VHH binders against q9vxt7. Designs and how they scored, part 24

Target 1, 187 residues: q9vxt7
Amino acid sequence: MPRPVLLIHGGAGDISDSRIAGKFAGIKQALRSAWGLLSPDNGSGGGSALDAVEAAVRSMELDENFNAGYGSCLNTSGQVELEASLMEGRDLRAGCITLLRDVMHPITVARRLMEKQRHTFLGGAAAQELALATGSERLQPGALVTEGARLTLKEFEDQVAQGKDPFFARTELTDDKPVPKTDPSGE
Key: E = the ipSAE of ESMFold2; O = the ipSAE of OpenDDE; V2 = 0.75 times the mean of E and O plus 0.25 times the DockQ between their complexes.

## First folded at step 19 (VHH; framework vhh_8k46_1)

Design k05 (at its last look DockQ between E and O 0.01; V2 from the best seeds 0.00; counts 0 for: pae E 13.4 > 2, placed apart)
Fold by ESMFold2, look of step 19:
Structure k05 (fold): chain B 187 residues (1-187), chain A 123 residues (1-123)
Amino acid sequence: as target 1 above (187 residues)
Amino acid sequence: AVQLQASGGGFVQPGGSLRLSCAASGFTFSDYYMGWFRQAPGKEREFVSAISWSGRSTYYADSVKGRFTISRDNSKNTVYLQMNSLRAEDTATYYCAADWGFSFYEDTEYDYWGQGTQVTVSS
């Protein structure tokens, strides 16, 4: 008789001590947002595994401590570009969204795509239309941008101006290696 | 059964206007992108225009941009193509089509097709 399990991973990376408390609290909040949908104490009237996964990720998308939704890394034009994906285990249905903008919860858009069962991967204008047509709010430009994300982009631009561009470094091919770059990743 | 009924074609002089309509039935119209394609005798069918399921996004071939306007009314299950400043090169059979998803430029990606309506631009 299997019992439900929910596991949340907050992403890879080296995290300073000053940020650990915020990420830890964010993971706990995501767990609490989702667990009630799967709790044995919730009885047969609870939600599904998909509902729980979506709820957990939606909590993280609202939390600026994670590179998802609000507080995501910025592209080189200073804008948030959103990605999300999910897959179910029974039939391996999947939904994958990329290049979405100004929508708070890309994970919900990915679920909507999976449920339509016509395509697995959708990006750009088509993903935007799916989001808006199925009930997502169009946010004001810049609503997902945080000051931390702006400062990170500025630091990257400063490093490029100091000659830390990978293409510049490749003029020394024998010992040429990729230089550090901002690593935007979804969670 | 799925039906896409195109109408509003006819004969018109260069510089004139026509408005095409395409009435849909047998599927959930508001879930689909709608597109217009055209085919002149001896030529390949080509993309003209498309509109997203909500009507928020519209797309046009370069050859018709600024002259044609696509619109839809989901309460009437109908898509329209307003064609202004018509040219002899616009002479073709115009087809409406319905597609689910982002592949709205390619005719091979469309799920449902109408029978077409003839547009003839001549003096």
Scores: ipSAE 0.006, ipTM 0.232, lowest interface PAE 13.4, mean pLDDT 80
Fold by OpenDDE, look of step 19:
Structure k05 (fold): chain B 187 residues (1-187), chain A 123 residues (1-123)
Amino acid sequence: as target 1 above (187 residues)
Amino acid sequence: AVQLQASGGGFVQPGGSLRLSCAASGFTFSDYYMGWFRQAPGKEREFVSAISWSGRSTYYADSVKGRFTISRDNSKNTVYLQMNSLRAEDTATYYCAADWGFSFYEDTEYDYWGQGTQVTVSS
């Protein structure tokens, strides 16, 4: 049996130098979480690829360095709207969640959707209902909002107030680096 | 207990060669990147070379590219560093280290360290 391969991507945004160490540490933690399930030789191996991927993403959702759960980028109303998607290649299944709120692990909700095989994509109230009905805990309002996210939103608002193009706003805190005037990625 | 036992260091003239070995025990060897670092007197410890789990990927500091070759034998839980065309500036204590993976250029990322082996290049 060939050795499993696990690949994690931690984002492609304009990452400041001050965030690099946290990104590395977070990715390593995610890998370790997943590998513990995948590795056949560690005594605890026996999880599926889905289990491993979910574990990795759950780890990342807890880490504000990845803006995927705790510490997510805020909408213009200062709120966290969560997204997650999961795909598996064997049976070509997928589950997608959007506009989910106050839930720690949207990836788990996405998986639950995928496994139910009724819908591929749920958002808003429907996603919320699925999350809570299937065992996700409803967090206190604002539980996923970090100071970093608030500051990022504030910077965005300040830029807009200055008449700058909001489509070039950063989604991550900067260490006072100049913002490029053109960014094809929109980040 | 985790152990990394390095050997192969010694005295050599400029232009000479040495082969370092590091025998590992106490952990799943094939789950780790293996690396070599070195520290000269009065200098900071610096990255020398690293090798991936299977040995398919190797990495070198610019200062040793073309002269040093890292390899591993997972059946023997051993990593090697072949050092050719040695220079006086290669004089240092060499350390073998194990990294679970991902980031291997930074010494802070390595999980286990062996005892240093002295390499002295002098005429």
Scores: ipSAE 0.021, ipTM 0.409, lowest interface PAE 4.3, mean pLDDT 87
ESMFold2 (binder alone), look of step 19: mean pLDDT 81; pTM 0.814

Design k06 (at its last look DockQ between E and O 0.01; V2 from the best seeds 0.00; counts 0 for: pae E 15.7 > 2, placed apart)
Fold by OpenDDE, look of step 19:
Formats: sequence, structure tokens, C-alpha cells
Structure k06 (fold): chain B 187 residues (1-187), chain A 123 residues (1-123)
Amino acid sequence: as target 1 above (187 residues)
Amino acid sequence: AVQLQASGGGFVQPGGSLRLSCAASGFTFSDYYMGWFRQAPGKEREFVSAISWSGRSTYYADSVKGRFTISRDNSKNTVYLQMNSLRAEDTATYYCAADYGFSFYRSTEYDYWGQGTQVTVSS
């Protein structure tokens, strides 16, 4: 059997220097989590590519450096609206979740959707129902909101208030200081 | 008062080299991206190069890639632009600027600007 290849990307935004180390460490952690499932030599083994990918993303969803779960960018109401998508290449299956709230691992919800093979894309209330009905725990409101995310939103609001072009919005954490300018490139 | 003092400009023949320096004061230097822009007569000001807070990341306009190198010394509050293999089309007034970060390709986003230093490349 060919050796599996695992590639992880931690975002494409304008990453501040102070966050580079954290992202790198987080990527390595995600890699270790995933690889452990793929390689029997790492003690776990026996996992599928899907299991490995899910494990990697779950790891990243816990790390605010990746703003994919905990520490996600906020909407204009100051709320976390989660997105996740999963694609399986063998049978060309996909599951996509949007506007999910107060759930730790939206990637798992996306996988559940994919495996049900009823819908490819669910959002809002429907996504929420799927998440809870299939075993996800509902977190306390605001549990996924970080100070960094609040600061980012505030900076955006300040830019708008100053009459600046709101097109350039930040998606990456700053060097633990207010940064009025943003990079719209996102993850 | 915020100051950006550029130096190092002058006359040089095609293929020659110049090193620009920009000394900053009046603000926390390490909190800003530093950038270089240039403006030729009759042309708009254009992005040349930028460098991140610690110098870890550098950015260049396509027209100067491989020829120009931006660097900074935060201990000296100075940003540099090494310009090699200069061409006639590099003739312009060069400006040093400070950007709090994240949108460094646009001149309108920079917070502070220095006085221009003239670079003339001519045989």
C-alpha cells in the first residue's frame, strides 16, 4: 500500500510575526493527531483518510490561531458562525455546514452530513439540529469567542466609523495589539 | 513628532547600486510595517517593497524582484532598501513609509511618510 500523504494548511491571511510560532506549533499538533491514525507505528493506526483529516481539523478547531472554531472571526453582531466542509474523493461525497453556532467541532458535523447522503449543504437551524441530534454538545453562548476576535471586530467597526474602506477585513490575529488595517485574504 | 528621514539617493549609472536608509523616530518602530514607494515624473506613486515587524516577511513589486532587498534594524529604528542592477526606469523619488500592518500594498493605508529621496539612473 502506498504511503499516505497528509498536507495541512493553516491559513493564507496576513499572519502577524507573533503568531507564526503558534500556528506552526498548531499545525504540527494537527499533523501528529492525524498521522497517529494513519500510521500503526504511532500507536493508534487503522484510521481512514477521513478519520485523519477530521482529527487534524478538530485539532485546529480548538486552536484560536486558526480561527476555525474556538477564536473564530465574529459576525457584525459579535457572534461566532461556524463553517466546515469535508470532501471524500473516492465517491465524490461532500458535507458542508454553515452558520453553525456553539458547537466545538463543526468538521464533525460536516462529516455526519456527508455520511447521511441526504444533503450536501446545511446552514443555520438545520445545521444546528443536525449537530445536536447526532451527538454534538451545545456550548454556552460565547464560549467560542476570544478576546482576539472581539478586538478584531472592534477594529473593523472603528475603521467603518472613520469612513475607511471596510473591504479589507482582518481574519488573522494580531501581535496582541490593536491593528487598524486588515487583510481580506482569509484562511 | 513622527519623523521618517530617508537618505542614500543620488545619481548612478545603469547597472549600478544604491542603498537607501530611512531613520524613524516619534513612534514605536517595531509596531509597524515599513515600506518603500516611488514616484516618477508624470506617474503615480507605486509600491516598491515592504517588510514586516520583525523583518521575517518581505514583499516586493514584480518590477524590482531579484534586484531590490528590503531590510530593517529595529534596534536602530531604520529600514533599508538595497537597490542593485538599477535601470533607467527605476528613476524616481523614493519614499519611506510606516504602516501599522496588514495592508501594505496601498499607499493610502500607510500612517506616516518620510520626505522623498531622489534616485536618478542615467548614463
Scores: ipSAE 0.000, ipTM 0.247, lowest interface PAE 15.2, mean pLDDT 86
Fold by ESMFold2, look of step 19:
Structure k06 (fold): chain B 187 residues (1-187), chain A 123 residues (1-123)
Amino acid sequence: as target 1 above (187 residues)
Amino acid sequence: AVQLQASGGGFVQPGGSLRLSCAASGFTFSDYYMGWFRQAPGKEREFVSAISWSGRSTYYADSVKGRFTISRDNSKNTVYLQMNSLRAEDTATYYCAADYGFSFYRSTEYDYWGQGTQVTVSS
């Protein structure tokens, strides 16, 4: 008898100590929102793996602690460009969205692509048309931009102005630089 | 204007069957997830069943799984709920709802609601 398992990975890259608590809380919230869909004994009435995965990712897209939706990294023009993908194991259907803008939940658009159209991958204007035609609200420009994302872009721009190679730039700022710890046990 | 017209309710004995229909107009039906909810007097509205826009995925509350079957016909803009082996606890007003997003059991997030149809199961 198979038992359900849900695993959430919050992304690659270094996470400063000052941001760890927020990311852990966000991962736990995403797990709680999704796990109930997989746990019939918890009174949720069941669900599917697709429902649980979408719910978990939607929780993270609303959470500014993650590089997804609200609080995403900015391109060099200061804009949020969104992507998401989803695949189900039963029939190996997939939906992949890239270069989407001003939509709160790109993971839901990816699911709509997987379930509604024969194409697996859409980007740019085609992805935008799908999102709007399938009922996503067009957000005001800048609605997904956070102060953290703006400051990260500013650090990148400062590195370029100093003639540095910004390749592999951080996706988040650190706030532990000015007052270093004297030893590891004093963190 | 958007309309969701539920019908097919009525009085039925325990163990009986009913088929509910919900005819939709005023929006592109085939782009929407559809759900059925119910509310008994003095209780909160509760999830019964949902179906994806394509009809490929169906969902049921544990209390109705194995007894109720949701289906849709996108050519007729209609969602159905086949209710078999009815029990007194199934007595409620049944509401159909449409949602562009995927809200599953989250009744407060559905975009459009029908007026409901009464189902009464009694000896």
Scores: ipSAE 0.000, ipTM 0.132, lowest interface PAE 15.7, mean pLDDT 79
ESMFold2 (binder alone), look of step 19: mean pLDDT 82; pTM 0.819

## First folded at step 21 (VHH; framework vhh_8k46_1)

Design l01 (at its last look DockQ between E and O 0.03; V2 from the best seeds 0.00; counts 0 for: pae O 12.5 > 2, placed apart)
Fold by ESMFold2, look of step 21:
Order: sequence, then structure tokens, then C-alpha cells
Structure l01 (fold): chain B 187 residues (1-187), chain A 123 residues (1-123)
Amino acid sequence: as target 1 above (187 residues)
Amino acid sequence: AVQLQASGGGFVQPGGSLRLSCAASGFTFSDYYMGWFRQAPGKEREFVSAISWSGESTYYADSVKGRFTISRDNSKNTVYLQMNSLRAEDTATYYCAADYGFYFSEDTEYDYWGQGTQVTVSS
């Protein structure tokens, strides 16, 4: 009887002390979302590891504590650009998505690409078409943008305007400016 | 065997309309970009229009934009070209083509080609 294991890593870079608790809570929620899908009696005969990985990442994509989906960092045009990749170990199938916009769950699009098995890496307009044609909802432009992400971009731009090295710019706000919460579906 | 059969051509006066269709068989139609190309006698084949595998993206040559409309019906394995406001310069053999993938191309890299249907626009 196989004993399932699930491990989640929440990201890289410097994080402030005030954000650590939120990231731990988000990791725990992702584990909870995925764990039941790894059970041998979950109603799936195969592919349960893929289901669990997808569910965990979908949880993190909804969670503004992570640089994934909702609340992720912005490009220089103030837009969220989305990336995701997924690989399974048995046959080494993979799906890699970049430059996707206005879709809540890029990890699911990466899985759809892997399942078609024609290309491993897809971006831009082609990735956008795959997402929409295979059932992803088209979000309103800006639905994934948070006020915290806008303020972080402004800080980056202010440092560049002052001639500072932007390499060390933070991707999240400092402790004294907590990230505002917004609902990407509209209120 | 792969087949692309274009039809719906004919003779029409300037300003008239025609609707071309291209029936496909022998491959999974819903995984392919479909394109229309045309070639007049003694001229190079040129791109006219293309439509993505899902139908969400459409592309047109500048010379036909606003006059021609491409569409597809994946349940019938058929791509269409509605040709309005026809001009003498639209006279050509029109070919449909299919290309597997997730990207658009205007060139001769298409996987499969039909034998074409004649469109003649004259007074």
C-alpha cells in the first residue's frame, strides 16, 4: 500500500516578519485542499498525485499571500502576467505556461497543455486560447490586481527614478503598509 | 487519408457575395488551425484568412479585412469563408489548409492542403 507524501514550498525572496504567518497559513490551507486527493480510497485509480498537486497550487493561486494568480506582482504595464508548470514523474510529461492573462488558475491550463501532449511550453496568445477554449473563465482585466501589488510596483518605479539598483527592491510591501485585500471576482 | 474539399466557388459580379466551405476528414479537425489561401494564374499563392482550432482567434490579410469572414463548425469538420463586396482582384483559386498547433502562421508550413475552388469576379 503506498503511503502518500505531499510537500509544499511557498516561494523565494525576502519576506517581512508580518507576512510569514500568512504564508504559513496559506501553505496549511493548500495542504488541506490537496491531502484528501492522495488517499488510496479517494475514488481515483490513477493520477491522484496530479490532482493533489493541482489542487494545492489552485489554493495558492487564490491566496494573495503568494506571488501566484490573485495578488501576484505586476509587470511594468501594471498587469498581472501568469505562469505555471506541472510535470509528472512516471512518463515525464510536462506542461509549461507563460504570459497568460486574466485566468484564475494557470496551473490548470498547464495541466491541460500536458494532457494534449503536442507542445511542452506555450505562451502568450496561444496559451490564452488554450485556457479559454478548454474551459477557463475569462476574468475582467485587472481582476487579479491588488492594491498591495500596485503599491509594490510604485515603490520599484520610485527606486528606479532615484537611480537605485532595483535588484534589491522587495516584491511585497513593508510591515508598515499591509497588503490591501481585494476580491478578483468583483464586489 | 486526409482530405480537404473546398466548394462554393463560382462566377459573380463585382460587389457580389459567395460563401466557400471546406469539408475536412482524416484528422482531428478540432486540433487544427484552418486557413484560406488564394492563387491567381501566374501569381504567387497568398494568405487570405485563418481561424484558430477553437474558433476564438481569426486572422485576415489586409486586402480582405472587413469584407471576408472566416468561421468554423467543429461538429461538421468544416471551415467557411464568407466573401462579401467581391472585386475583380479577388479572382483566384481558393485553397483551404490545416495546420496542427497552437500558433498562427501565414506561410506554406501548413500540414494539409485542399485542391481548391475557383472564384471568378467579372462584369
Scores: ipSAE 0.006, ipTM 0.351, lowest interface PAE 9.9, mean pLDDT 81
Fold by OpenDDE, look of step 21:
Structure l01 (fold): chain B 187 residues (1-187), chain A 123 residues (1-123)
Amino acid sequence: as target 1 above (187 residues)
Amino acid sequence: AVQLQASGGGFVQPGGSLRLSCAASGFTFSDYYMGWFRQAPGKEREFVSAISWSGESTYYADSVKGRFTISRDNSKNTVYLQMNSLRAEDTATYYCAADYGFYFSEDTEYDYWGQGTQVTVSS
């Protein structure tokens, strides 16, 4: 069997220098989490590529150094609305979740959707139903909201109040003062 | 062809133990949840236990929780059910099943089913 290759990307947002170390640490942790499943040589690598990818993303969803899962960016109402997507290249399967709330691992829900092949994309109540029906735990409301995310939202609101570009928002909290950006994606 | 071959059933006294095995072939084993179901005479088939792709998550019916343990070896394409502290009410035909992801609802569809193995708990 060919040696597997695992690539992880920790985001392309406006990441300050002070946050880089945490990002790398988080990526490495995700890598370690996934690699243990992939490595055929250590005798423990019985997992599929999908398992490894899911494991990596699950690790990241737990890590506040990333703005997914725990520590997700907030909507304008101060709520976490989770998104996740997974694609399998062998059979070109895909699962997409949006507007999921109070679930720790949306990537797992996305995978479950993909594999069931009943729908490719679910959002809101339907995604919630899928999550719970497949074994995800419902967290307490606000459990995924971090102080960093709250401050990020506040910063955005302050910027808007100052008449700055409402189409751009920093997606990661930093101790640095905001620098004007022109990225319309808000990333 | 997809095959799920269950083994390990038999007769055991109350309080005894059995270990069921289900060998899978014909599909990518590690991409599937694996589960065990059972059907007693005159009763509907019921969920017993399930295990996620990598084994990270396990699920049990309340009736078997603490007594049964599901595990899997993806290198061997096999799922196991260790049944301890067996009771008369555990008597049933046990079925191995495979699914991309288990739904814990009555309308769950499963992709593959094995032939049943009989477990009889009697004094």
Scores: ipSAE 0.000, ipTM 0.227, lowest interface PAE 12.5, mean pLDDT 86
ESMFold2 (binder alone), look of step 21: mean pLDDT 81; pTM 0.809

Design l02 (at its last look DockQ between E and O 0.01; V2 from the best seeds 0.00; counts 0 for: pae E 13.1 > 2, grease 25.3 > 24.2, SAP .677 > .668, placed apart)
Fold by OpenDDE, look of step 21:
Structure l02 (fold): chain B 187 residues (1-187), chain A 123 residues (1-123)
Amino acid sequence: as target 1 above (187 residues)
Amino acid sequence: AVQLQASGGGFVQPGGSLRLSCAASGFTFSDYYMGWFRQAPGKEREFVSAISWSGYSTYYADSVKGRFTISRDNSKNTVYLQMNSLRAEDTATYYCAADYGFYFSEDTEYDYWGQGTQVTVSS
């Protein structure tokens, strides 16, 4: 059996130098979480690639150093709307969740969707129902909102109020004021 | 139909307080900055206060700063203006307005306007 390869990307946003260490640590943690499942040399190495990928993303969803799951970017109402997608390459399966709320691990919900093979993409109330029906815990409203996310939204709100370019916004709070970039994609 | 229904105006003595409310319907409330404006007799309508989508940011005219507090409850589609330490010069018709993104420009066209509510500060 070929040696597995695990690749994790921690985002492509405007990441300040001060946040690099945390993100790097988070990536390492995600790798550790996933690799433990993949490693055939230890007793716990019985996991699949899907298991490993899910574990990695679950780790990241818990980590405020990333803007997914806990610490997600907020909508205009100050709420977290979660998205996750999972793809399996062997059988070309996919599960996608959008507008999920108050669930810790949307990636798990996406996997569950994929495995059920009823829909490829599910959002909003339907995604919520799936999540709860399949064992996800409903968190208290606002449980996934971090102070960093709130401040990020506030900064954007102030930017808009000042008549600045609303098509470019930082999606991660930083203590530094870097030179504005021209890429409107954000993250 | 879009509606902004303001209430809470009335007569008050100098130094008194009033709380204005503006109930919104017919649009996605949380997608709009909400603002209060006022117009006194013989004067131009002027900006009083505004609040961002989430309520995390608030803005005030210098004339009301420290006395007025704007807030919103997105679950109730309502924006409020707590007016304390009212002065005679605060006498005006107050208007609630909504803007899909707020700009501090004098040329800004707000998307929705409510009917005015009269505030009279007099001894």
Scores: ipSAE 0.523, ipTM 0.800, lowest interface PAE 0.9, mean pLDDT 89
Fold by ESMFold2, look of step 21:
Structure l02 (fold): chain B 187 residues (1-187), chain A 123 residues (1-123)
Amino acid sequence: as target 1 above (187 residues)
Amino acid sequence: AVQLQASGGGFVQPGGSLRLSCAASGFTFSDYYMGWFRQAPGKEREFVSAISWSGYSTYYADSVKGRFTISRDNSKNTVYLQMNSLRAEDTATYYCAADYGFYFSEDTEYDYWGQGTQVTVSS
């Protein structure tokens, strides 16, 4: 078997300098959670790379430093909408889910869909049913929302109200742009 | 024609073990979830265990977790149920089933069913 390699990409977008350390630590944690599952020798019949990829992404879904699961970007209604996809290279099997809600690990739902081999893409109510029927816990509404994500949505809405181009709005507030304080003297 | 042939049932004392087998033919076995269900006299059929297409994911009813182990061998088109620490409440006809979809715990969603094998746990 080839020597295993695991590579993790933390996502595209504008990442402030103050956030880099957290994202780097999160990538390292995801690598540590997944590395031991890679094998030529762990006994799975060709499934160990999938195990490692799923574990790495599950670590990132729990980590508010990433736009995945907990702390991900909000839609304009202030809610987290989840998607994930998974593909294996040997036979090009894939599972893709979208518009999933209140499930901690959308990557695991994508894995379950891929394993069915009957459908490649599932969304909305059908994806929700797959998640619940295959053992995912339904989280309380709002459990995946963080204060940081909510403030980022507020910044986006303020830019739109001012007529600014929101195309490149940040997915998180930067620590380098403090909120102006109200001056009690009126200055 | 599709066939699912369950075997390995029998009489066993409480605390004993049995291994059920289900041999499949007439469909692409590796594309299907395989499941075990059971039905005691006068009761509805209930979910016991299921295993994903590749064998990576396994599922168990709460009543059998830690005692039963499902496995599959795609080269032999066979699914197995190792039943340990058997109890009187495990007495039932055990059915294997195959599902192309993704609703593994609902018997109405399974496409193909075997004829069953009797398991009787009594002294």
Scores: ipSAE 0.006, ipTM 0.144, lowest interface PAE 13.1, mean pLDDT 80
ESMFold2 (binder alone), look of step 21: mean pLDDT 82; pTM 0.821

Design l03 (at its last look DockQ between E and O 0.01; V2 from the best seeds 0.00; counts 0 for: pae E 12.4 > 2, SAP .677 > .668, placed apart)
Fold by OpenDDE, look of step 21:
Structure l03 (fold): chain B 187 residues (1-187), chain A 123 residues (1-123)
Amino acid sequence: as target 1 above (187 residues)
Amino acid sequence: AVQLQASGGGFVQPGGSLRLSCAASGFTFSDYYMGWFRQAPGKEREFVSAISWSGGYTYYADSVKGRFTISRDNSKNTVYLQMNSLRAEDTATYYCAADYGFYFSEDTEYDYWGQGTQVTVSS
């Protein structure tokens, strides 16, 4: 059996020094979650590549160190609008969702869409309906909003108010100076 | 069972050299970063060096940079630490560690640890 390759990227924003450790830790956790499904040596490696990818992204969706799922960037109204996409290369399938709200794991919803093979892309009410109808729990409004996300939005608003470029903004909470990424294996 | 067996420690004079080896078994060696840590008496365990899966990336503590070289042979499931220009302050118990991840720090949770090998640098 060919050795599987798993690659996870945790984002390419202007990450502050204080957030580097958390992001690496989060990526490591995602790798562990995914690899446990892929590795034949682990005895539990009966999962597919899709299973592994979903597991990795689910892990990241729970982690505030990433701006997806819990801790997602907010829209201008201060709300979380979730996006996720999943692609399968064997059969060239894809599932994409956008404007999903109050669901913990958008990636799972994307997978469900892909597997249903009725639509490739759903958004808003349709995505919401799919999520709930297929077993996702509806969270309380604002459950996915973090203080970090609020602060990020505030910074953006302040930037705009100052007449700065509204099309370029930080997506990471900045409590210190951004630092270049030095370890390509983690990002 | 997972095993990390370190060897190569001993007594050496300042300016001398040692080469540590750590033989791994019980896990897929090439899937893990390998690293070396050390702990001196009365001090906290500290990071020394790490190497990525294929050896494409190496990391060193500032205190050993330019003197120590980490390498690995995945065909032998072994990681090495060449220690040159040894100093008295290098005296410590050295530990081999394996990490599925890619970030080494003092507070990082590592997957596997070997038994320590003593390195003593003294005139």
Scores: ipSAE 0.008, ipTM 0.318, lowest interface PAE 7.8, mean pLDDT 86
Fold by ESMFold2, look of step 21:
Structure l03 (fold): chain B 187 residues (1-187), chain A 123 residues (1-123)
Amino acid sequence: as target 1 above (187 residues)
Amino acid sequence: AVQLQASGGGFVQPGGSLRLSCAASGFTFSDYYMGWFRQAPGKEREFVSAISWSGGYTYYADSVKGRFTISRDNSKNTVYLQMNSLRAEDTATYYCAADYGFYFSEDTEYDYWGQGTQVTVSS
């Protein structure tokens, strides 16, 4: 059995100097939450690698430093719309979720979709029902919204009002805006 | 084999109430949307109500909205239809149905169908 490897990528895009430390701390936390789940002898089909990947992404979904779950970019209505996908290498099973709302861990919903094997890609009300049926908690509306995400949306709206091209707007705040700090757990 | 046994029909005066139940066996009930449909003699079958796997979402035809309530008990493999404020036009054979899916669709042919229970609303 090969030695396990876990690699975490925090996403593409510009990263301002003010956000670098938070992203590194978040990646380290995701590694800590996932590493102990890697086992050369777990005995399940698709087992410890899937468990580790899910745990790492769940850690990042709780962390406002990433565009995943808590702290995600907002749609033009000021709401978080969630996406996640997951694929295993052995049988190439996959689960893809979009337009999910008010669920803390869309990656877990994506895993449950993969395990049901009826569909590969699910969104909207159907994804919401899958989340509830497989044990996800329904959060209060707005629970995943952060001040940083609100400020980013405000800048997008300001650019549109100025006639700029919104299709390549920034996905995170620049150095010329403060980065709000919000702990989703309240510590 | 799959069985959907609808019961609770009968004769009732306009303005009255009935509760239909549908006991299911032969499939994993909690993986299925459950629905109620009805058909009067000489008419096409029409959608009445549906409920998601967990009961978290319910759907109603406009003609019954506010009068009928669908519910389910996954521990008893049973779906219910509480019918209040019944009208003569509610007279029909009511069928329960099960569909393996992730979302509601009125135009989907459901996977499994019961034999139905008669509801007659007349003075």
Scores: ipSAE 0.006, ipTM 0.223, lowest interface PAE 12.4, mean pLDDT 81
ESMFold2 (binder alone), look of step 21: mean pLDDT 81; pTM 0.815

